# VH-VL binders against Large ribosomal subunit protein eL31 (rpl31e): the designs that were tried, part 7

Target 1, 104 residues: Large ribosomal subunit protein eL31 (rpl31e), of Aeropyrum pernix (q9yd25)
Amino acid sequence: MPSEGTWVYVVNLRRVYWGRRTRRAIRAVRMVREFVRRHTKADEVVIDNELNNYIWSRSREKPPARVKIIVSIREEEPEEGGERIRKAVVRLAGRKLRPGRYKG

## First folded at step 21 (VH-VL; from y2 with heavy chain D62E)

Design z5
Fold by OpenDDE, last read:
Structure z5 (fold): chain C 104 residues (1-104), chain A 124 residues (1-124), chain B 110 residues (1-110)
Amino acid sequence: as target 1 above (104 residues)
Amino acid sequence: QVQLQQSGPRLVRPSQTLSLTCAISGDSVSSDSAAWSWIRQSPSRGLEWLGRTYYREKWYNEYAVSVKSRITVNPDTSRNQFTLQLNSVTPEDTALYYCARQDYDSFGWYFDYWGQGTLVTVSS
Amino acid sequence: QSALTQPASVSGSPGQSITISCTGTSSDVGGWDYVTWYQQHPDKAPKVLLYYVSNKPSGVSSRFSGSKSGNTASLTISGLQAEDQADYHCSSYTYSSTWVFGGGTKLTVL
C-alpha cells in the first residue's frame, strides 16, 4: 500500500468496451475510481473535473483506452468520535510524468 | 521561453463588458499539457481565480462560481491567444487582471507563467 | 469561494528567519499537497516560490522552504535579505476544481 503522497498510474480502460456502448464512459470513470481505491486503499476518491471531462471528451461511447493519472493521497483527521479517512484526489497526468511515486 | 502578453481596455463603464486578451508565445493555447487561466487581484479581495480554458480532445471551460454567470474565457488557436469577457461589470470588478498558465508536465496545478497584468477600472 | 488565511504582514531584520502561515479548512482545500507559494514584488506579477508544499522551481533560493502541519502550510525564509521584501501569497487547488488564494502577506525587511 502506498503511503501518503502523490503517485502516477496508467489505468487500462479497454475493458469498458466489452459492455454496453451507452455506459462506457460511466464505467470508465468507475473503473478509475475503483483502480485508485484498490491501489491506495482510499476511503474516498475524488475525480478531478478535467479528468472526468477527458474521459467523456469523445462521447459516452468512446472513452480513452488508457489514461495516465496522478493521485494525491492524504489522511484526514476525524472529527470527535469519528474515524480517520484516507482521501485520494485523482487528476489527469501530463505526458512527461513517469509512473510511480511522484517526488516533485 | 513562455511569455504571456496582455492587452485590452483599462477603463470600462458600469454594466458594460470587460474584455482582455492574452497572447501566448513559447507554448500553444491548444496544448494538451497546459491550461490557461484568468486571475484578478484587488486590495479588497486579494488574488482571485476567475476561470480557465484548456483543450483535451475537446475544448473545456471552467469558471469560478462568483463570476460564472458573467464570464467567458475563449481560446483563439489561429492567433494563439485566449480572451476574457466579463459582462455587466460593476465597480467591484475593478482589479488587476492576470492571465496565467498551468503546465501539467511539471505537476502543473499551479500557475508558472503570468502575464504582465492589466489594471481595469470600472467607473462611470 | 473561501480564501486561505495569511497574516497581513510580517517583518524581520536581515539575516533573521521568518515564517508565513497559510491556514484553511480541509473542506475548502483539495489537499495541502497542492499548496503553492508565490512571491510578488511591487508592480510585478506573482512568481512561484514553492509548489507541492516544499518543491522549488529552478532559480529559487535555498533560503526558501515550505512545510505543512494539519491545516496549515508554512513558508520559511531564512537569512532574510532586503530583496525578500515583497508580498507572499499561498494558493491551493480545491475539490471543486478551482483555485483559492490567501489574502497575501506583506513582508517588510527592517
Scores: ipSAE 0.874, ipTM 0.941, lowest interface PAE 0.5, mean pLDDT 93
Fold by ESMFold2, look of step 21:
Structure z5 (fold): chain C 104 residues (1-104), chain A 124 residues (1-124), chain B 110 residues (1-110)
Amino acid sequence: as target 1 above (104 residues)
Amino acid sequence: QVQLQQSGPRLVRPSQTLSLTCAISGDSVSSDSAAWSWIRQSPSRGLEWLGRTYYREKWYNEYAVSVKSRITVNPDTSRNQFTLQLNSVTPEDTALYYCARQDYDSFGWYFDYWGQGTLVTVSS
Amino acid sequence: QSALTQPASVSGSPGQSITISCTGTSSDVGGWDYVTWYQQHPDKAPKVLLYYVSNKPSGVSSRFSGSKSGNTASLTISGLQAEDQADYHCSSYTYSSTWVFGGGTKLTVL
């Protein structure tokens, strides 16, 4: 994996409908975070408010079945020094933006 | 060929509501590929983003913290336009107001189309 | 008070290079790569010059370049020309899902 870059993914959230109704949106946000960690090897994932609000849009019980995201990856040094960390910042992407790598 | 055409009063009294309209041609206000913003410009503060409306299966808004308690941005799908309402204005709200578009289907996610600007003066 | 700090003015002679800085915080310029530069001529709306720190839209001269280090983004204009005389604004997305702008920089071509 490159140390920095930008990718567009589609995340399938349908599995959240297999569990408790009252926790579906919470699990959907968790699924997005875990998806990003797996696909980008990020140590830290920041989810934009707009993306979070979209997942909660209908109710906690009715998250969208799929969501398209755009993920920006970078490596950062913590404020007090130490090991560089791999950070992902994630926003909602338009539905026509093709999945794949985009570089700024 | 997206064009944004602004209209609205240019003089507003303190404590009243500032209302502006942005008419859209070449795109739809309800497009799920776009967001629709208001941005103002003053000599003392430069450019200041105020808020946006956008459609993703439902309508959403995001507002700047500085105006969140006073602002409303609404779409009007029948007229293909969107509006700014800013309540309880003071002379600090005197500025050149722009409407602007962002494209969610672009990687760059910048303000790609701007209205012509409306200079609004808040004064007695 | 603008959220991002830019110098109020810069100047240069034709053919020279100049750099305009834009300093924010770890929650905007340092936190996102959605950093955009706009050029604004008198009586005109701003026009995008660079996006995502350093990318150019079609039609923007190779003389414009951008970079970022920490919480500071930079716009460099090389081979300065008379038509570059304008105001330059930086912007950044924030962790609050908002946009913030710098106070603007007036570039004078001597």
Scores: ipSAE 0.686, ipTM 0.890, lowest interface PAE 1.2, mean pLDDT 89
Fold by ESMFold2, last read:
Structure z5 (fold): chain C 104 residues (1-104), chain A 124 residues (1-124), chain B 110 residues (1-110)
Amino acid sequence: as target 1 above (104 residues)
Amino acid sequence: QVQLQQSGPRLVRPSQTLSLTCAISGDSVSSDSAAWSWIRQSPSRGLEWLGRTYYREKWYNEYAVSVKSRITVNPDTSRNQFTLQLNSVTPEDTALYYCARQDYDSFGWYFDYWGQGTLVTVSS
Amino acid sequence: QSALTQPASVSGSPGQSITISCTGTSSDVGGWDYVTWYQQHPDKAPKVLLYYVSNKPSGVSSRFSGSKSGNTASLTISGLQAEDQADYHCSSYTYSSTWVFGGGTKLTVL
């Protein structure tokens, strides 16, 4: 995975419906975070409030089945030294924005 | 083609509420691919983003910290408009006010269409 | 005053290169890649010049370039021309899901 870049993904959230109804939106946000970690190898994932709002918009029991996101990655030097930290920042993408690489 | 047309009073007295309207043509205020912002400009502060409204199955707002306690941005779907209300104004709120659109179907995520600007003076 | 720091003014002669800095924090310029530069001529609304640090909309000259290092973004104008005389504004998205702007830079072409 490149050290910097921007990608658009569609995240399948249907599996959250297999658990407790009252925790589906919480689990949906967690699934997005884990999806980003897997696909970018990020150590830290920052989710924009607009993306969170969309996932919760219908109710905690009815998160969307899929969500389109834009992920920007970068590497940062930790203050104490050691390995560089890979960080991902994630926002909601418009419905017509095609999945794929947009920068980097 | 999107066009934004502003209207509202140009003189407001201190402690009153500043109210502006932005009428939209060529797009819908309830588009799930857009957000609608107010931005002001003054010689002392330059450009200053104030807040936005957007629709994602429900209406949401985000506001700048500096005005969060005094600002409201509301959509009006019937008239295809959105409004700015800024309470308890002082002369420091004197500025050229713009409305602007942000397009989420574009990677750029910048303010692509701007209103014509409304100079609002706050004085006694 | 402004959330992002820009020089108040810069000047240069035709043909020279100039650079305008925009310094923020790890929560805005350093935290997101949505750094945008706007050019504004007198009595006009701002117009996007660069987005996502260095990308150009159609019609923007190759003389304009952008970069970012740490918490500072830079706009460079090479081959300065009289038409470049304008105000230049930087902006950044923040971790609070807000936008912040610099105070603006007045470019004078001598």
Scores: ipSAE 0.694, ipTM 0.902, lowest interface PAE 1.2, mean pLDDT 89
Fold by ESMFold2, last read:
Structure z5 (fold): chain C 104 residues (1-104), chain A 124 residues (1-124), chain B 110 residues (1-110)
Amino acid sequence: as target 1 above (104 residues)
Amino acid sequence: QVQLQQSGPRLVRPSQTLSLTCAISGDSVSSDSAAWSWIRQSPSRGLEWLGRTYYREKWYNEYAVSVKSRITVNPDTSRNQFTLQLNSVTPEDTALYYCARQDYDSFGWYFDYWGQGTLVTVSS
Amino acid sequence: QSALTQPASVSGSPGQSITISCTGTSSDVGGWDYVTWYQQHPDKAPKVLLYYVSNKPSGVSSRFSGSKSGNTASLTISGLQAEDQADYHCSSYTYSSTWVFGGGTKLTVL
């Protein structure tokens, strides 16, 4: 995975419906974070509040079955030494924005 | 293609409410591919984003911390417009006010259409 | 006071290059790549010049370029022309899901 870049993905969230219904939105946000970590190998994932709001918009028990996201990645050198960290920042993408690579 | 037309009073007295309207043509205020913002400009502070309204399954707002206690941005779907209400104004709220659109179907995610601007003076 | 720091003014002679800086924090310019430059001529609304640090909308001259290092973004104008005399504003998305702007830079072409 390049050290910089921007991608649009569609994330399938239907599996959150297989568990406890009162925690579905929490698990949906976690699933998005895990999806991004796997696809970008990010050490840290920052989720924008608009994306979080969308996942909760119907109720905590009825997250959307899928969500389109745009992910930007970068590598950073920690202030207190140590290994370089790959960070991903994630926002909600418009429904008509096609999945794929957009920069880098 | 998209056009934003602003209206509202140009003079407001201190402690009153500033109210502006932005009428939209070529797009819908309820589009879930857009967000609708108010931005103001003054010589001393430059451009300042105030807040937005947007629709994704339901209506949401985000407001700048500096005005959050006094601001409301509301859609009006029947007239295809959105409004700014800024309460308890002071002379420091004197500025050129713009409405602007942000397109979520665009990678750039910048303010692509702006209203013509409304100079609002707050004075006694 | 603006959230992003720009020089108040900058000047240059025709044909020269100038650079305008825009310094923010790790939660805006350093945290996101949604850094946008707007050009504004007198009595007009701002117009997008560069987006996502360095991308150009259709019709923007190759004389304009952008970059970012750490918490500072830069706009460079090469081959300065009289028509470049304008105000230049930077903006960035923030971790609070808000937008912030710089105070603006007045470019004078000598």
Scores: ipSAE 0.684, ipTM 0.899, lowest interface PAE 1.2, mean pLDDT 89
Fold by ESMFold2, fold request of step 22:
Structure z5 (fold): chain C 104 residues (1-104), chain A 124 residues (1-124), chain B 110 residues (1-110)
Amino acid sequence: as target 1 above (104 residues)
Amino acid sequence: QVQLQQSGPRLVRPSQTLSLTCAISGDSVSSDSAAWSWIRQSPSRGLEWLGRTYYREKWYNEYAVSVKSRITVNPDTSRNQFTLQLNSVTPEDTALYYCARQDYDSFGWYFDYWGQGTLVTVSS
Amino acid sequence: QSALTQPASVSGSPGQSITISCTGTSSDVGGWDYVTWYQQHPDKAPKVLLYYVSNKPSGVSSRFSGSKSGNTASLTISGLQAEDQADYHCSSYTYSSTWVFGGGTKLTVL
């Protein structure tokens, strides 16, 4: 996985509907975070507030079945020793933006 | 083609409310692929982003911390426009005010269309 | 006053290269890659010059380039020309889901 770059993904969130109704939006946000960790190997994931708002917008029980996201990654050196950390920042993408690699 | 046309008074007295309107053509204020912002410009502070309104299943706002206690940005879907309301103005609010669009279908995520600008003077 | 720090003015002679800095924090310039440079000529609205740190829209000269290191973004203009005389503004997205701008830099071509 490149050390820096930008990708657009579509995340399928339908599986949250298989669990408890009252936790679906919470699980949807966690699913996005885990999706990003798996696909980018990020140590830290920052989710933009607009993306969170969209997932919660209908109700806690009715998150969207799919969400399109833009993920940017970078590696940063810790100030005090240790390995470089991979950080991903994630925002909501418009529906017409095609999935794929955009930078890096 | 998207066009943003501004209107509103150019002189406002201190302590009153500054109100501006931005009419949209070529797009919808309720588009879930856009956000609608107000940005002002003054010689001493340069450009300042003030806030935005956007629709994602329901209406949301984000405001700059510096004005959050005084600002409201509202959509008007029937007229396809959005407004700025800034309360309790002082002469420091004198600026050239722009409305602007962000396009979420674009990778760049910058302000791609700007209104013509409205110079608002706050003076007694 | 401005959330991002830019020099107030920069000057250069035709043909020279200049660099304009834009310094923020780890929660804006250092935290997101949505750093945009706008060029503004007198009496006109700002126009996008560079986006996502270094990307160019169609029609922007190869003389313009951008970079970022830590919390500082840079705009470099090589081969200065008279038409480059303008104000230059940087902006960044923040972890608070807001936008911040620099105070602007007036470029004078001598």
Scores: ipSAE 0.730, ipTM 0.908, lowest interface PAE 1.0, mean pLDDT 90

Design z5
Fold by OpenDDE, fold request of step 22:
Structure z5 (fold): chain C 104 residues (1-104), chain A 124 residues (1-124), chain B 110 residues (1-110)
Amino acid sequence: as target 1 above (104 residues)
Amino acid sequence: QVQLQQSGPRLVRPSQTLSLTCAISGDSVSSDSAAWSWIRQSPSRGLEWLGRTYYREKWYNEYAVSVKSRITVNPDTSRNQFTLQLNSVTPEDTALYYCARQDYDSFGWYFDYWGQGTLVTVSS
Amino acid sequence: QSALTQPASVSGSPGQSITISCTGTSSDVGGWDYVTWYQQHPDKAPKVLLYYVSNKPSGVSSRFSGSKSGNTASLTISGLQAEDQADYHCSSYTYSSTWVFGGGTKLTVL
């Protein structure tokens, strides 16, 4: 499992097209979220607005079949105290970025 | 090499619209690996991100909450530039305005190229 | 939009090492990996010194380095030179898909 740091992933979203057309984009976003959660064990996954916009860019029925993402993993201690939480921020990656770990 | 050249009026009256243009060379305003922002700087407020425009299958805009109701950032693909419009200005909008680029081939978290800056004064 | 906290000014003599801090809250910053440092000379636009806390773009002197601890990022300038006299700004991406800046730090070389 990845430690704190920055990772680039390619997420296959094709299976969202097996379901209802009107929910494909929603499912795509959820799929990205779950993908990141599983790979990073993050307690909270934040989807950047740009990434969300891109997924919805063609319509709610036509999300991209694949998306390259940048994931930054951080462990944070709540200001009010409590348990440490692992957060992952997910952004849209440029086409020239290669999948892999960039910083740990 | 990427260059950003700013232009526009340097004096605006209160309640009028501030308008600036940023001409791009060495890159495209519609690049899917870039985003184009406006940032201003003042002694009282420091650097402040205002908003940006970018193309990802379609055009998108994002604005800072502080100016969202008054700001418009528009791309111009024909001239390879983007503009800033800030409506209903007050003296608090007096600042040095910059246009800037984010390069997503380098993760795009920061602003790597900046315009020369334009001091805009709001005064009656 | 909240601002990051920097000291208003720092000073040092040539050859010395100085550090500028940048402090924020985790709720306002989209992660400290996104901290960027800019150098700004008078009548010039900001220039990137460090990105992702400690990475240097091409052309940036090895005298500049960055680190982080908790909710504080730090810029260290070793072997201080007269040309280093400038304003230094930290910035970060936010969870709201925006960018915030510190108040800026004026560095004076004595």
Scores: ipSAE 0.846, ipTM 0.932, lowest interface PAE 0.6, mean pLDDT 92
Fold by ESMFold2, last read:
Structure z5 (fold): chain C 104 residues (1-104), chain A 124 residues (1-124), chain B 110 residues (1-110)
Amino acid sequence: as target 1 above (104 residues)
Amino acid sequence: QVQLQQSGPRLVRPSQTLSLTCAISGDSVSSDSAAWSWIRQSPSRGLEWLGRTYYREKWYNEYAVSVKSRITVNPDTSRNQFTLQLNSVTPEDTALYYCARQDYDSFGWYFDYWGQGTLVTVSS
Amino acid sequence: QSALTQPASVSGSPGQSITISCTGTSSDVGGWDYVTWYQQHPDKAPKVLLYYVSNKPSGVSSRFSGSKSGNTASLTISGLQAEDQADYHCSSYTYSSTWVFGGGTKLTVL
């Protein structure tokens, strides 16, 4: 993947229903974070509050089976001349926004 | 085509509540692909985003920290509109108030439709 | 004051290039890439000029360009024309899921 760019993904969250009911929404948020790390190689993932709200919106036991996200990827230097980090910032995408690359 | 039509009083006394309404045509206030914001403009602060309401399986709000203790933005699905209530106003709340739409089905995620603006004066 | 810092005014002669800065923090301009520039003519609502730092909606002149470095975004207008005389506003999404705007810049074409 390029150093910076924007991507729309659909994340399958159905596997959270295989575990304990009371932890499903927590596991769903964790699954989104892991998905983003795997697909972008990000060192840090920032999840927007609106995305988190959507995952929790029905109940902690009934997260959505799928979620569409838009991810902005960049590389940043945390200090002068220091090691670069790859950062992903993630928000909820509208239902009609097609998956794929949008910038970068 | 989306249109936003504002209404509400133009003069409010200090300590009272400023109330404005934004009527929506060409879209639904309950669309899960939109958010509905209030933005104001003054010479001293320029444009200032105040807050939004949006529907994602249920209703949510986000508010600017500067007004969070005084603001309420509510949808009215029966009339397809949304309202601003700003409590305990002072002359510093004098501004041109806009309502605006944000579209989540586009990559751009900017305010694409704006109301006509309502100049609200807060004075004794 | 405004959350993002813009110069209050900028001027230029026709044909020149000018740049308007917009400085925020690591939690807004530096934290997200949802930096938007709006152009506002007198007595009109703002209209989007650039979005996502540098992207143009259909119908926006190639003379407008945008960039970002660190916590500062820039709008550049090349080949300045009389019609470019307007107010220019920058905005950014924040880590608090809010929007912030700059104070606005009045561009005068001399």
Scores: ipSAE 0.713, ipTM 0.904, lowest interface PAE 1.1, mean pLDDT 89
Fold by OpenDDE, last read:
Structure z5 (fold): chain C 104 residues (1-104), chain A 124 residues (1-124), chain B 110 residues (1-110)
Amino acid sequence: as target 1 above (104 residues)
Amino acid sequence: QVQLQQSGPRLVRPSQTLSLTCAISGDSVSSDSAAWSWIRQSPSRGLEWLGRTYYREKWYNEYAVSVKSRITVNPDTSRNQFTLQLNSVTPEDTALYYCARQDYDSFGWYFDYWGQGTLVTVSS
Amino acid sequence: QSALTQPASVSGSPGQSITISCTGTSSDVGGWDYVTWYQQHPDKAPKVLLYYVSNKPSGVSSRFSGSKSGNTASLTISGLQAEDQADYHCSSYTYSSTWVFGGGTKLTVL
């Protein structure tokens, strides 16, 4: 389980093409979200606009087969003394970024 | 080496349109690993991000809420440049305007190259 | 008024160490390690000093360092030199795909 920090992943989205054509992009976004949840154990996953746009860039029927993402993970403590929430922000990564932990 | 060269009028009358151009060298405006922004600076408001354009299999724009209704950022692939258009300007739009780049191959959360800046004064 | 708050001014003598703070009013802005520090000399464009809180681009002096605690990022300049006299700006990315800046800090080297 990745600790707090930033990580680069390559997500294979090809499986979305096995389903209904008109829902492929929606499924792709969901797939990215679930991927991040599984790998980071984040309670909340935020997909930024750029990544979302890219997934929908060709059409709702033609999402990219693969996407490289950069994920930032942070744990937040609720003000009212609730349970710690792990939040992940997901962004489109440049092609030259290497998968793994980003160290700057 | 990446260079951003700004051009455009430095004096605009109220209610008119502010127009600036940022010419790119050493990179492509249509790079899928870059984004191109306009930022302005004033004594009263400090640095303020205005908007950006980027190409990800398709052209996209994102604008700051404060100027969204008046701003247009357009790429020009033929000249490898991008432009700023700000409509219905007021004296509050008087500022030093910068174009800037984000490089996603180097993280992309910040602006690594900046234009030289253009002081635009809105005055009658 | 800015989403990020900086002191208006700081000063120090040559050789001293000074720190500039940048505090976010929202966890969604200042809570993330998306903080960038820019140095701006008069009549010059901002130059990146630190990104991702503490990372230095090539060519940036080792005298500059960054840290973050909670919603507050800090820029530290060690061995203060006359050339360090400039404005310093912090910035942060928001998950709404926008960028916010601090009000800027004027550093005077005495």
Scores: ipSAE 0.861, ipTM 0.940, lowest interface PAE 0.6, mean pLDDT 93
Fold by OpenDDE, fold request of step 22:
Structure z5 (fold): chain C 104 residues (1-104), chain A 124 residues (1-124), chain B 110 residues (1-110)
Amino acid sequence: as target 1 above (104 residues)
Amino acid sequence: QVQLQQSGPRLVRPSQTLSLTCAISGDSVSSDSAAWSWIRQSPSRGLEWLGRTYYREKWYNEYAVSVKSRITVNPDTSRNQFTLQLNSVTPEDTALYYCARQDYDSFGWYFDYWGQGTLVTVSS
Amino acid sequence: QSALTQPASVSGSPGQSITISCTGTSSDVGGWDYVTWYQQHPDKAPKVLLYYVSNKPSGVSSRFSGSKSGNTASLTISGLQAEDQADYHCSSYTYSSTWVFGGGTKLTVL
């Protein structure tokens, strides 16, 4: 499990094609969110609009089979009386980016 | 080398439409590794991102909430350019307008190339 | 969307080191690493100095460095030179998939 920082992942979304066509894109977004939660232990996952758009780009029935994402992890300071939460922002990664920790 | 060349009227009357064009060289407006934005600058508001267009299997547009109801950013693949239209302008829209690129092969979170800027004055 | 907060102006003498801060709010921008610094000379478009808090594009002087602590990013210019006199802007990605800028900082080299 990565600590705070930025990571590039490839998420396999092929599994969404096993279910109903009309919900494939929705499930794909969910899969990305769950993938990030599982790998980063983030309490909150924010999906960038571009990533969301890309997943839906070929209709709700035809999400991409794979998507390369950039995940940024941050620990947020707690609100008064609250607990510290881990947040992750997920965006679409360029094709030339390699999986692993992003160094810039 | 990427170059952005802006053009368009520098004087617009109130309630009219501000229109600018950004011609791209050295890259494609339909590149799936780029996004194309308009940003303006004024003494009162500083730099302000207005909106962008990009192609990811299809065309998408994203706009700042502050101008969403009045703004249109359109790509033109035939001319390899993109445009800005801002409707119903007021003097508050007087600003130096820039077009800019984000390169997703690098990182995509910043604007690496900018147009030369176009000062647009809204005045009667 | 909320703007980032920068000092309106800073000044320094040649050879000195100066720092410009950029502060955001956790609810909108927070202390994300997606902070970019731009240098803007008069009648010129902004130029990237630092991205991802501290990374330098090719051609940027080693005198420029960046850091982040909490919700505040900082640009440090060491060995201040006359040519560094310019406006400096910070920028960041927001949770709303937008980009915000600071108010800009005017750096005067005395």
Scores: ipSAE 0.854, ipTM 0.932, lowest interface PAE 0.5, mean pLDDT 92
Fold by OpenDDE, look of step 21:
Structure z5 (fold): chain C 104 residues (1-104), chain A 124 residues (1-124), chain B 110 residues (1-110)
Amino acid sequence: as target 1 above (104 residues)
Amino acid sequence: QVQLQQSGPRLVRPSQTLSLTCAISGDSVSSDSAAWSWIRQSPSRGLEWLGRTYYREKWYNEYAVSVKSRITVNPDTSRNQFTLQLNSVTPEDTALYYCARQDYDSFGWYFDYWGQGTLVTVSS
Amino acid sequence: QSALTQPASVSGSPGQSITISCTGTSSDVGGWDYVTWYQQHPDKAPKVLLYYVSNKPSGVSSRFSGSKSGNTASLTISGLQAEDQADYHCSSYTYSSTWVFGGGTKLTVL
């Protein structure tokens, strides 16, 4: 996997409906986070507020079954020095965007 | 074509509320692929994003920390517009105010359409 | 919120190439890939020139290009023309779902 870049993914969240109703939205967010961690090997995953809001938009019991996301990976050096940290920012993708890698 | 038309008073007294309206044509305020923002510009502070409203199954608002306690951005679906309210204004709020659209079908989430701008002066 | 740092002014002669820098800190900018450049003529609203560092919307001249290195984004204008005299603003997305702008750069064509 590239050290930096931007990707669009579609994450299937239907599995969250097999669990406890009151925690479906929380699990959905967690599922997105874990999905991104697995695919990007990011040390830190930041979920954008809009994406979070969208997942919770109907209720905590009714998250979307599927979500299209934009994942941007950046390697940052800590201010105090040390090892580089891989950070992934996850945002809600527009409907016209296709899954794949995008170059800026 | 998307067009944004601003309206509202250009003079506001200190401690009063600044109110502006942005009328939308060529798009919907409740579009799930757009967000609607207010931005102001002054010589001292440059361009400053103030806040936005957008619809994603329900309405959401986000505000800049600098004005969060005083700002309200409201959509009006019946008139296809959105408004800005800024309470307890001071001379520091004197600026050229813009409404703008963000398109979510592209990367960057940049402001692709702007209103004509409204100079609002806060003075006693 | 901290603003991005731009030079206050730059100048160039017609036909020359000039570069405007936009510098931020990693702590302040959530996604440096989401740098946007705007052109603003007097008494007009800003117009987007570049988004996602180097992408151009339709209708933007090929004379405008963008790049990024580290925490600095750059706008390059080649073949400078009189009509390019304007203010230029950089902008970026933050982790807090907000947007920050640079201080703006006044470009004078000599």
Scores: ipSAE 0.822, ipTM 0.926, lowest interface PAE 0.7, mean pLDDT 92

